# VH-VL binders against TBCC domain-containing protein 1 (tbccd1): the designs that were tried, part 2

Target 1, 147 residues: TBCC domain-containing protein 1 (tbccd1), of Danio rerio (Zebrafish) (Brachydanio rerio) (a4qp31r305to451)
Amino acid sequence: PPGSRLVLMSQVCKQTLAKDSEKLNDVNIKLHRCSEAFIYLLSPLWSVTLDKCRNSTLVLGPVRTSVHIQSCENVRVVCVAGRLTIGGSFNCTIHSLTPTRPLLLPGNASLTLGPFHTQYPTLEDHMASAGLAVVPNLWNQPLLFGV

## First folded at step 4 (VH-VL)

Design s14 (from r11 with heavy chain G101A S102M; framework fv_remtolumab_arm2)
Fold by ESMFold2-Fast, scan of step 4:
Structure s14 (fold): chain C 147 residues (1-147), chain A 119 residues (1-119), chain B 107 residues (1-107)
Amino acid sequence: as target 1 above (147 residues)
Amino acid sequence: EVQLVQSGAEVKKPGSSVKVSCKASGGTFSSYAIGWVRQAPGQGLEWMGGIIPILGIADYAQKFQGRVTITADESTTTAYMELSGLTSDDTAVYYCARDYAMTWEFDYWGQGTTVTVSS
Amino acid sequence: EIVLTQSPDFQSVTPKEKVTITCRASQSIGSSLHWYQQKPDQPPKLLIKYASQSFSGVPSRFSGSGSGTDFTLTINGLEAEDAGTYYCHQSSSLPYTFGPGTKVDIK
């Protein structure tokens, strides 16, 4: 079933990784300890977790349920997601389109939030596939949690 | 190897606009970002903005907000920087520079375009 | 905005001597600090990226170190062709900024 598969991308280092395969449709992605990397995942995804990534840029296709950023440093994330949560991270920039308020967990410092303004050839189809077509963008209304 | 070739020198009047081009060859244009950095005579380097062509994302330094527009044409592998409302303070050499990993270290630079604003 | 300061402003060095250039950031930038060399009438050239990683083709006499707010570029055995201005650059936060430069001349 959709949302049951996990793809782990661990220690992607000093490289550009671009994937747009339909095999990534509705999968859960975990990116762990990636550094000095540009990662392009242009498929409708189920969920994305970034853990301990640094000095990297991530561009994500629409993520149906959630994008969770944890313990990251100097990371840029560009995403459309049902929910965005950020914890333990600093010097990170997130350009997002989220119908829910971004949730800021404890431990963050020097975060920059901005709106999603990206376009790629299959974006509209992917937004529909992820259930995120025609939603409001609450990127500028973050909610502090636990502080 | 990647090469960035910029358009030729320009002499402009105050209040006019200038559009500088940066043509990339070698490598995959869609796999990198292009930044614009200027240098006034005898001065240091100043970042103006940059663009990630494949994503259509452009970022600008606040000092140039409203005056600078950075665009890219993937079919000709060319990036452009247009600066409007020119004054003598805009007299400088303008460089385009590539960032392969989209992390904004600039690994290859164009030769520079001299823009002189006469007042 | 993150302000970068460099020291010294100017250094005149005998060939084969060791040169050290310091760059300080007004707030922590992790390891997102890069070093460039610029010779007269030429564009800058990348020497060191991410504080300590040498760019391809750069002579081994150039090395970088540091993290957080304090960074150093070292030239171990200056050659005549190394005369120029050296700039540090941070890519941690927008707007990206450069240091004011350090000019290195040969005696």
Scores: ipSAE 0.006, ipTM 0.507, lowest interface PAE 12.6, mean pLDDT 84

Design s16 (from r11 with heavy chain T103Y; framework fv_remtolumab_arm2)
Fold by ESMFold2-Fast, scan of step 4:
Structure s16 (fold): chain C 147 residues (1-147), chain A 119 residues (1-119), chain B 107 residues (1-107)
Amino acid sequence: as target 1 above (147 residues)
Amino acid sequence: EVQLVQSGAEVKKPGSSVKVSCKASGGTFSSYAIGWVRQAPGQGLEWMGGIIPILGIADYAQKFQGRVTITADESTTTAYMELSGLTSDDTAVYYCARDYGSYWEFDYWGQGTTVTVSS
Amino acid sequence: EIVLTQSPDFQSVTPKEKVTITCRASQSIGSSLHWYQQKPDQPPKLLIKYASQSFSGVPSRFSGSGSGTDFTLTINGLEAEDAGTYYCHQSSSLPYTFGPGTKVDIK
């Protein structure tokens, strides 16, 4: 069933990782302790979690449910997601398209938020398959939660 | 081998603008960011900004906000730094440098472009 | 903005001696500190990244250490080719900042 698979990417270090496979359709992605990496996951995803990642850039295909960024430092994330949450993170830049308000959890400092405007072949088809084809963007209306 | 090759020296009048190019070769462009750093004669290094070409995202130091524009052309693997409203304080050597993934070290540097602002 | 200070600002050293250069950050930057060497009329060259990782092709006499706010670059046995200005650089926060430099000369 969609949303039941977990792909764990742990300790991706000093490399460029690019994936656009249909095998990533509707999977949950967890990126753990990745550092000095460029990561492109250009498929419609179910969820994405970034945990303890540093000095990395992530470009995600549309994420149906949520993107969660926790305990990250010097990370850039470009995403379309149903929900975005950010906690415990320092000097991170997120360019997003989210129909819900970004949730800022405790422990963040020096965050920069901006709108999504990246394009790649098949993006609009992926947005449709993730249920995000025509939605408002509330990137500039963050909500403090747990503070 | 990784190389960043910059455009030649420029002499400009106060109030004008200058656009410096930085052409990358050796697999430098697709997975890395390009930063711009200047150095006035006899002085230290000052970061101006940088760009992640594949994302089209640029960041600037506050001091240069509104005067500097950093762009990139992936088809020619060339980054550009345009600085407007030039004054004599902008006389410096301008370097481009590869920033491994943005917010990291500058591992390879261009040879530098001397910009002189005088009447 | 994170301010980096370097000590000393200048030192003249006899060949084969140990050189120690210190860089201090105004706030914690973890290990996001890098060291560059600049020779006259040349662009800077990366020596050490992330406080202690040697860059490819850098002679083994160069080493780095430290974390948080206090960092050190060490040259074990200075050679004539090592004359130049050494800069520290933090990549922890925008804007990127550099130390003011330490000039190392022979004799």
Scores: ipSAE 0.006, ipTM 0.518, lowest interface PAE 12.7, mean pLDDT 85

Design s18 (from r11 with heavy chain D99H S102L; framework fv_remtolumab_arm2)
Fold by ESMFold2-Fast, scan of step 4:
Structure s18 (fold): chain C 147 residues (1-147), chain A 119 residues (1-119), chain B 107 residues (1-107)
Amino acid sequence: as target 1 above (147 residues)
Amino acid sequence: EVQLVQSGAEVKKPGSSVKVSCKASGGTFSSYAIGWVRQAPGQGLEWMGGIIPILGIADYAQKFQGRVTITADESTTTAYMELSGLTSDDTAVYYCARHYGLTWEFDYWGQGTTVTVSS
Amino acid sequence: EIVLTQSPDFQSVTPKEKVTITCRASQSIGSSLHWYQQKPDQPPKLLIKYASQSFSGVPSRFSGSGSGTDFTLTINGLEAEDAGTYYCHQSSSLPYTFGPGTKVDIK
């Protein structure tokens, strides 16, 4: 069923990883301890979690449920997502399109938030597949939660 | 040595479009992004947009969204910037410039292409 | 969008003197600020990236400092070849933006 599979990408280091496979459709992605990496996952995804990633750039296809960024440093994330949460992270930049207000958890410092302006082949179809084709963007209305 | 070589000067009429090319050599084309920055006579620098060629991912400044299209052809290691609906306000030198790897500074620049829009 | 302001807008300087150019961002950009030099009828050239990191081949007289909203470029001992316009650029948020420029002339 959609949303039941997990793909773990651990210790992706000093490389470019690009995937646009339909086998990633509706998959949960966890990126753990990736460093000095360019990671492009250009499929409609179910959820994405970034944990302990450093000095990396992540470009994500539309994420139906949530993008969660935790304990990351010097990371750039470009995403369309149902929800966005970020905690414990330093010097990170997130360019997002989210119909819900980004949630900022404790432990963040030097965060930059910006709107999603990226385009790639099939983006429109992927947004429809993720249920995000026509939604408002609340990227600039973050909520601070739990101090 | 990294080189970005741009196409030659253009003179265009209002309402037309222009397509400027930027051929990259040196370094790994798949490891960088190409941005486009313009400069009107006697004025400062203005970012228009950029592309990551290996994936065809493009970002645009909102001011130019709808009029600008940035593309790349990996077989010829060439990036393109097409600007439509030209007016005299688009008279400028157009530069391509490179981002490398995980960083977003423009480390190497093309020589510039002068576009003049006159009636 | 993030607005960058530079001061001064113009300096006329004797060779060997110290030049300080400031760049102020309308909101915090961390260290995502870069400095370029542009000479007449030439493309810009990168001098300093990420506030304080010198680009390869740039003379040691150029240095950068700052974080958050306030940044400086220093030329310690201006040479004749340093005449030009200096621009700051932020890469913290789309759209990327440039400062209005500071013109440095040699007396």
Scores: ipSAE 0.005, ipTM 0.520, lowest interface PAE 12.1, mean pLDDT 86

Design s19 (from r11 with heavy chain S102W W104Y; framework fv_remtolumab_arm2)
Fold by ESMFold2-Fast, scan of step 4:
Structure s19 (fold): chain C 147 residues (1-147), chain A 119 residues (1-119), chain B 107 residues (1-107)
Amino acid sequence: as target 1 above (147 residues)
Amino acid sequence: EVQLVQSGAEVKKPGSSVKVSCKASGGTFSSYAIGWVRQAPGQGLEWMGGIIPILGIADYAQKFQGRVTITADESTTTAYMELSGLTSDDTAVYYCARDYGWTYEFDYWGQGTTVTVSS
Amino acid sequence: EIVLTQSPDFQSVTPKEKVTITCRASQSIGSSLHWYQQKPDQPPKLLIKYASQSFSGVPSRFSGSGSGTDFTLTINGLEAEDAGTYYCHQSSSLPYTFGPGTKVDIK
């Protein structure tokens, strides 16, 4: 079923990883302890979680439900997502298109937020597949919780 | 240079299972997919399935679904292919091969593991 | 599943002649077609990827062409070391499939 598969990417280090396979359609992605990596996951995804990643850049296809960033340092994320949450993270930059306000949880410092500005072949089709084709962008209206 | 080293030859009885290993070196194990391809004596190549270790995704050819399990252990940089319910039709050389990015060709191959199923 | 057919199934060739092997797909696969060489008791070796791109270390006498459903592997000036079985392989969709192989012998 859609949204039931979990893909774990652990300890991706000092490399560029680019995936645009239909095998990633509607998949939950967890990236854990990746460092010095450039990761491109250009498929319509169900959810994405980044945990303890460092010195890395993530470019994501549209994420239907949520992108959650936790305990990351020196990470850049480019995404379209139903919801964006960021906690415990330092010196991170997120360029997003989200119909909901980004949620800033406790523990963040030196975050930079900007609008989604990236284009790739099939992006429009992936936006439609994730239910995000015609939505407002509230990237500049974050909510702070627990401060 | 990338090397894939497979476990040694096996002789099995009908109805049993076999587990073949494929240890990768030279090149990042987590950056590539590992596919499994078999070849019966005097026959051509048949894809069985593969795994993307970093993504935890395994795919199987329909013919082998239910009998084959492909796994990977990143700590030892080793992929495994286990085939159950063996019959004489499973007598073959089993190869592992590296598939760059899971969308690529098989660029480096293991030496092959001969599996013989006899009663 | 995508079925690949190869022709000829067997060819015996005099040294230095041109060899042409064709691979046909049951449906369009774009350029996602790869060629391998296999010698007796050895694993396959990649020769050509994505229809026409030579793999590193492959002699220049090997070349590939085609797109869609019709593909060709050419050996321009066959050498004795080129005897073996040649397989095409599609990576356009799962399950990945191989052609039945073309055996090339030297006279």
Scores: ipSAE 0.007, ipTM 0.492, lowest interface PAE 13.1, mean pLDDT 84

Design s28 (from r11 with light chain S32Y; framework fv_remtolumab_arm2)
Fold by ESMFold2-Fast, scan of step 4:
Structure s28 (fold): chain C 147 residues (1-147), chain A 119 residues (1-119), chain B 107 residues (1-107)
Amino acid sequence: as target 1 above (147 residues)
Amino acid sequence: EVQLVQSGAEVKKPGSSVKVSCKASGGTFSSYAIGWVRQAPGQGLEWMGGIIPILGIADYAQKFQGRVTITADESTTTAYMELSGLTSDDTAVYYCARDYGSTWEFDYWGQGTTVTVSS
Amino acid sequence: EIVLTQSPDFQSVTPKEKVTITCRASQSIGSYLHWYQQKPDQPPKLLIKYASQSFSGVPSRFSGSGSGTDFTLTINGLEAEDAGTYYCHQSSSLPYTFGPGTKVDIK
């Protein structure tokens, strides 16, 4: 069923990883301990979790449910997501399109938030597939929670 | 379809604590958040705090900070609100309510739990 | 904290009349204002979210408007089942706060 599969990408280091496969459609992605990497996952995804990633750039296709960024440092994320949560992270930049307010959880410092700015050929189809085709963008209305 | 079912009424003595449960059913999504709102007899609504169950992260209204603890068990989809140091001013109906995202519009509410503090 | 005030405190109206309830915030809250209806011995029910968006299943006679500090809930053609207390709620910043409520009775 959609949203039941998990793909773990662990220790992607000093490389560029680009994926646009239909095999990633409606998949949960966990990126763990990636460093000095450029990661492009250009498919409609179910959820994405970034954990302990460092000095990396991530460009995500539309994420239906949530993007959670935890314990990351010097990371740049570009995404469209139903929900965005950021905790325990330092010197990170997130460019987002989210219909809900970004949640800033405990432990963050030096975060920069900006609007989603990226385009790729199948983006609008992927946004429709993720249920995010026509939604407001609340990227600039973050809410501090748990602090 | 979505239901929030709360534990039953409680009668407590001053100085004691109370723990109210809120079990969520009728959904498969883990993106929800649960808020707690109380209402004293004949009074309005007062937000106490909330939790994002999947993350285990809670926040509290300042006036309740130090007395209230909100927790969740994701495996049973149950949130809890524990209030300590009870006084007669804590006599109220306590509600849990769901927020699907992070905007805290409370779309579904529990039936309420009456807590009476008397000696 | 953000203080919400509502007017009127109480309104008694005949069926089919138009009811207008206002909610004012002590500082700008954008469109993060929600309206609830509460009947005696029942939990509140969400009517309008984000100032003007109707919640699923809510009758079309309920509508909301406003932004910033001034908000309005309108009931066009009040029906008997609409008797209750109406609360506004802001989610712009923590702590979330509610207005004191407006009680609507049917004559």
Scores: ipSAE 0.008, ipTM 0.633, lowest interface PAE 8.0, mean pLDDT 87

Design s30 (from r11 with light chain S92W; framework fv_remtolumab_arm2)
Fold by ESMFold2-Fast, scan of step 4:
Structure s30 (fold): chain C 147 residues (1-147), chain A 119 residues (1-119), chain B 107 residues (1-107)
Amino acid sequence: as target 1 above (147 residues)
Amino acid sequence: EVQLVQSGAEVKKPGSSVKVSCKASGGTFSSYAIGWVRQAPGQGLEWMGGIIPILGIADYAQKFQGRVTITADESTTTAYMELSGLTSDDTAVYYCARDYGSTWEFDYWGQGTTVTVSS
Amino acid sequence: EIVLTQSPDFQSVTPKEKVTITCRASQSIGSSLHWYQQKPDQPPKLLIKYASQSFSGVPSRFSGSGSGTDFTLTINGLEAEDAGTYYCHQSWSLPYTFGPGTKVDIK
């Protein structure tokens, strides 16, 4: 079923990784300890988690459920996602289109949030596949969680 | 050796369009983005936009949205910047530069293309 | 969005002197600041990336420091070939922006 598969990308370092395969449709992606990498995953995805990544750029196809950024440093994320959560992260920039308010968890510092303005040839089809084709963008209305 | 080679100088009339090319060699094109930066005579540097050629993804500065189109042809390793609705304010040297995924430094630059808008 | 200001606007310096150029950002940009040198009728050349990392082939007399909103480019022992305009550039967020430039001339 959709959302049942997990693709783990660990230690992607000093490289460009670009994937647009149907094999990524509706999968969960976890990126762990990637560094100095440019990662482009241009498929409709189920969820994406970034954990302990640094000095990297991530460009995602539409993510149906959530993008979670945890313990990252000097990372840029460009995404369309149902939900966006960011915790424990420093000097990160997120350009997003999200119908829900971004959630800022404890431990963040020096975050920059901006709107999603990137285009690619199959984006509209992927947005429809992820259930995100006609939604408002609340990128500029983040919520802080905790003290 | 990374090298970016741009097309030659252009003289254009107000209201017309100009298309500048940037040919990349030395492994620049397949792994990185190409940005476009202009410089009016005696002025500073102004970023216009950029493209990640392998993905066809482009970003534009708001000031140029609707007037600028940045494209790439990976088979010829060439990026293009087309600017429409030219006015005398668009007289400048236009540079292409390698950009590490549209968030990083510009490490290698083309020689520049002079565009003069005159009537 | 992010405005960069540079100081001084112009500096005339004797060879072998130390030159300090500052760049201030209107908001925190972490370490996402880069320095370029431009000579007349030439494209800019990258000197320092990410506040303090020297680009390959750049002479050791050039160094950078700073984080957040305040950054410095130092030329320790200016040579005649160092005459030019120096620009800071932030890659923290779109649109990318440049400082107005600092012109360094040899006396």
Scores: ipSAE 0.006, ipTM 0.528, lowest interface PAE 12.0, mean pLDDT 84

Design s31 (from r11 with light chain S91D S92Y; framework fv_remtolumab_arm2)
Fold by ESMFold2-Fast, scan of step 4:
Structure s31 (fold): chain C 147 residues (1-147), chain A 119 residues (1-119), chain B 107 residues (1-107)
Amino acid sequence: as target 1 above (147 residues)
Amino acid sequence: EVQLVQSGAEVKKPGSSVKVSCKASGGTFSSYAIGWVRQAPGQGLEWMGGIIPILGIADYAQKFQGRVTITADESTTTAYMELSGLTSDDTAVYYCARDYGSTWEFDYWGQGTTVTVSS
Amino acid sequence: EIVLTQSPDFQSVTPKEKVTITCRASQSIGSSLHWYQQKPDQPPKLLIKYASQSFSGVPSRFSGSGSGTDFTLTINGLEAEDAGTYYCHQDYSLPYTFGPGTKVDIK
């Protein structure tokens, strides 16, 4: 069923990975310890977690539920997501479109937030598939939780 | 509900090897990673390594590199940890544990497998 | 490797009292610190993940705090069933490591 599969991408290092397959539709993505990488996942996704990644750029298709960024350093993320949370991260830049306020958990430093700016041919169809076709963007209204 | 069921207790001779299994229930195997943690009698927890079954990628603690091999069989939803060159210092309870979703927080654990190494 | 140290090693507490356990990392690990409870002859159970997030089904008397190098697990109103050994765990970098444990007994 939708949202039940996990695709784990571990140790993607010094490469460009681009995927736009229907096989990624409604899957959960976990990116773990990726470094020096450019990763493009241009499909409607269920959830994305970025964990312990460094010196990397991630461009996502629309993510239905959440994008969670944890313990990352020098990472750029471009996403449309139902929710965005970031914790324990340093010198990261997130360009987002989310109907909820970004949640900043403890341990972050030197974060830059900006609006979603990417385009690709099937983006509008993917946004509809993820339930995000017509939503406000609260990228500039983050909440700081846990002091 | 996720359940991890491990193989039974083993008694081994020094210099031999042991292979412990960890069977996951509920078809969750393609959705998570499995870590292995051991605990010597009266001692704390020690991480040995882990595997991401769907990708066939395994990581090992430096202390165990060359002696430990972690594998997985997706068709039987079973992960394995094989430790070779056994000594009495390897007498311990060996646990498998699941990582689902974001990180290596071990949310569900197997019941443990006691391995005794004696002459 | 990142070394985790815990204090105290042992704590004997009367029911309903507050228990505080500290975990210190040899280098900054952000919020990548998790807490487990282990009872005799049982596997560990996850209590708190990412320094302060309660795992599903864990009683509200358990809470965690901290970031960087200093972390605390608090049990506010110890119950008899809470006797056991508590371990901190970091997954910030390989190899993943555990603290040496804090044993909590009921007086």
Scores: ipSAE 0.007, ipTM 0.495, lowest interface PAE 14.2, mean pLDDT 84

Design s32 (from r11 with light chain S91Y; framework fv_remtolumab_arm2)
Fold by ESMFold2-Fast, scan of step 4:
Structure s32 (fold): chain C 147 residues (1-147), chain A 119 residues (1-119), chain B 107 residues (1-107)
Amino acid sequence: as target 1 above (147 residues)
Amino acid sequence: EVQLVQSGAEVKKPGSSVKVSCKASGGTFSSYAIGWVRQAPGQGLEWMGGIIPILGIADYAQKFQGRVTITADESTTTAYMELSGLTSDDTAVYYCARDYGSTWEFDYWGQGTTVTVSS
Amino acid sequence: EIVLTQSPDFQSVTPKEKVTITCRASQSIGSSLHWYQQKPDQPPKLLIKYASQSFSGVPSRFSGSGSGTDFTLTINGLEAEDAGTYYCHQYSSLPYTFGPGTKVDIK
């Protein structure tokens, strides 16, 4: 069933990667050590984890469960997600639509938060597929933990 | 090192309630969810519910809805499970266990708390 | 709710032999299954996560496979310390459920 597959994208460097395949529907994505990359994953996703990514921009389709950003630097993330957590990250910008308060874990510095207002042709259908079609946006109400 | 330490054994009367604590140490409490699983004598494991502490989001097994309340106090890194309306069927060892995120892989467990319901 | 069934209920095995434990789900759960080992008077320990991924520090003799409704846990070359009860656990939908357990004893 949905949510059982993992796609690992490791060391995506100095490139633009764009995917909108139905093969990514309800998939868990892990992006590890990506740098100087522009990554567009425009499908309804199950979860997304960013780990040790640098100097990159990520635009995600709606993420049903969670987006977790860990140990990243100079990264921009644009997402709709059930939950958003950010830890150990520096100089990152996140534009989000989340029905839950974004969680700021220890180790962050110079974070910029903004609302999601990106549009693409199938977005509304993808939001419905991810269970996020009609939800409030609590992007401006982050919860601090640790510092 | 991650460690979950639970409160001590309890003996309760039918109709009363019990509140078991689970103190987490050695990791980032906010990065983990805490689940509660019980085991009656000689029986298997039964999931009761879980909480993502810093989100305040708790889910319960249908069987325990209305009787179980799971809470967390981030300042003391402690999760709690309170079960009311106790009967002899609630005699069990109650475990807390840690999960990372939404997959409920219980990678670290508390030592267990024995709750005996006896008149 | 999703019901998990395990077979066999009980198995007594000579050291170094192969043990296969089966877990069957009442409906498809993809790979949303974990395996635990519980020794007497101890809490369970995670062995295999997401149907086939070994948890850190778990001996290589333990492996998991399967997807959909049929899953197996295999112990290739059972050791004395492997005596215990093995449980499968699904997290595909609420309520999250455990199998009834398989007890493994050493002869």
Scores: ipSAE 0.006, ipTM 0.477, lowest interface PAE 16.1, mean pLDDT 84

Design s33 (from r11 with light chain S93R; framework fv_remtolumab_arm2)
Fold by ESMFold2-Fast, scan of step 4:
Structure s33 (fold): chain C 147 residues (1-147), chain A 119 residues (1-119), chain B 107 residues (1-107)
Amino acid sequence: as target 1 above (147 residues)
Amino acid sequence: EVQLVQSGAEVKKPGSSVKVSCKASGGTFSSYAIGWVRQAPGQGLEWMGGIIPILGIADYAQKFQGRVTITADESTTTAYMELSGLTSDDTAVYYCARDYGSTWEFDYWGQGTTVTVSS
Amino acid sequence: EIVLTQSPDFQSVTPKEKVTITCRASQSIGSSLHWYQQKPDQPPKLLIKYASQSFSGVPSRFSGSGSGTDFTLTINGLEAEDAGTYYCHQSSRLPYTFGPGTKVDIK
């Protein structure tokens, strides 16, 4: 069933990883301790979690449910997502398109938010597949949680 | 005020398992990580692992992989550390501590749980 | 694994004296170094985070400095209540590691 599979990408270090496989359609992605990496996951995804990643850039295809960024440092994320949450993170830049307000959890410092600006072949089809076609973008209306 | 309250002292036989609890109050449980640190008698501090409840992700020090399981229950705001295959070398005080996530420092600590393994 | 070393191992001082404890990392950790105080039969207590930031409620006599591989904790005017073991801790990379500790005693 869609949304039931988990793909774990652990310790992706000092490399560029690009994936656009249909095998990533509707999967949950967890990126754990990636460092000095450029990661492109250009498929409609179910959810994406970044944990303890540093000095990395992530470009994601549309994420149906949520993108969660936790305990990251000097990370850049470009995404379209149903929901965006960021906690415990330092010096991170997120360019997003989200129909809901980004949620800023406690522990963040030096965050930069901007609008989604990336284009790739099949992006519109992937946005439709993720239920995110023609949605408003609330990237500039973050909600502070716990402060 | 943030408080971490741990379960009481345990005396265990070699080869058994122990499960220590850490109940959090006073802060937003899901907004931080919980680490586990142990201290053998007269020794320094040793990190065992930690969990980020909001992500469901647990991580372990290599020395304890295969023997330790760290879990969390957000509905009761409680983290757990279960250590199996106990030997006398596991006799120690076990602490839970809050990792705020932005700085990875341990800002609040539980009172500690003494685990004694008889052999 | 990042190894932390502390000096001195032990220091006995009179009240009001200045105490300096050094922590050195086997490789650069930026500013991701934290200091804890532990008294007998008590859990550790955070004093300084990120090399130089005082944790709330910590007396002003405690200060930290350093970056990269060399870090210092200073107690400017030791009080009787400051007797204990002091540990440095790095959070730059997993696994988190602690220094071996510096025991500070009051004469």
Scores: ipSAE 0.006, ipTM 0.502, lowest interface PAE 13.8, mean pLDDT 84

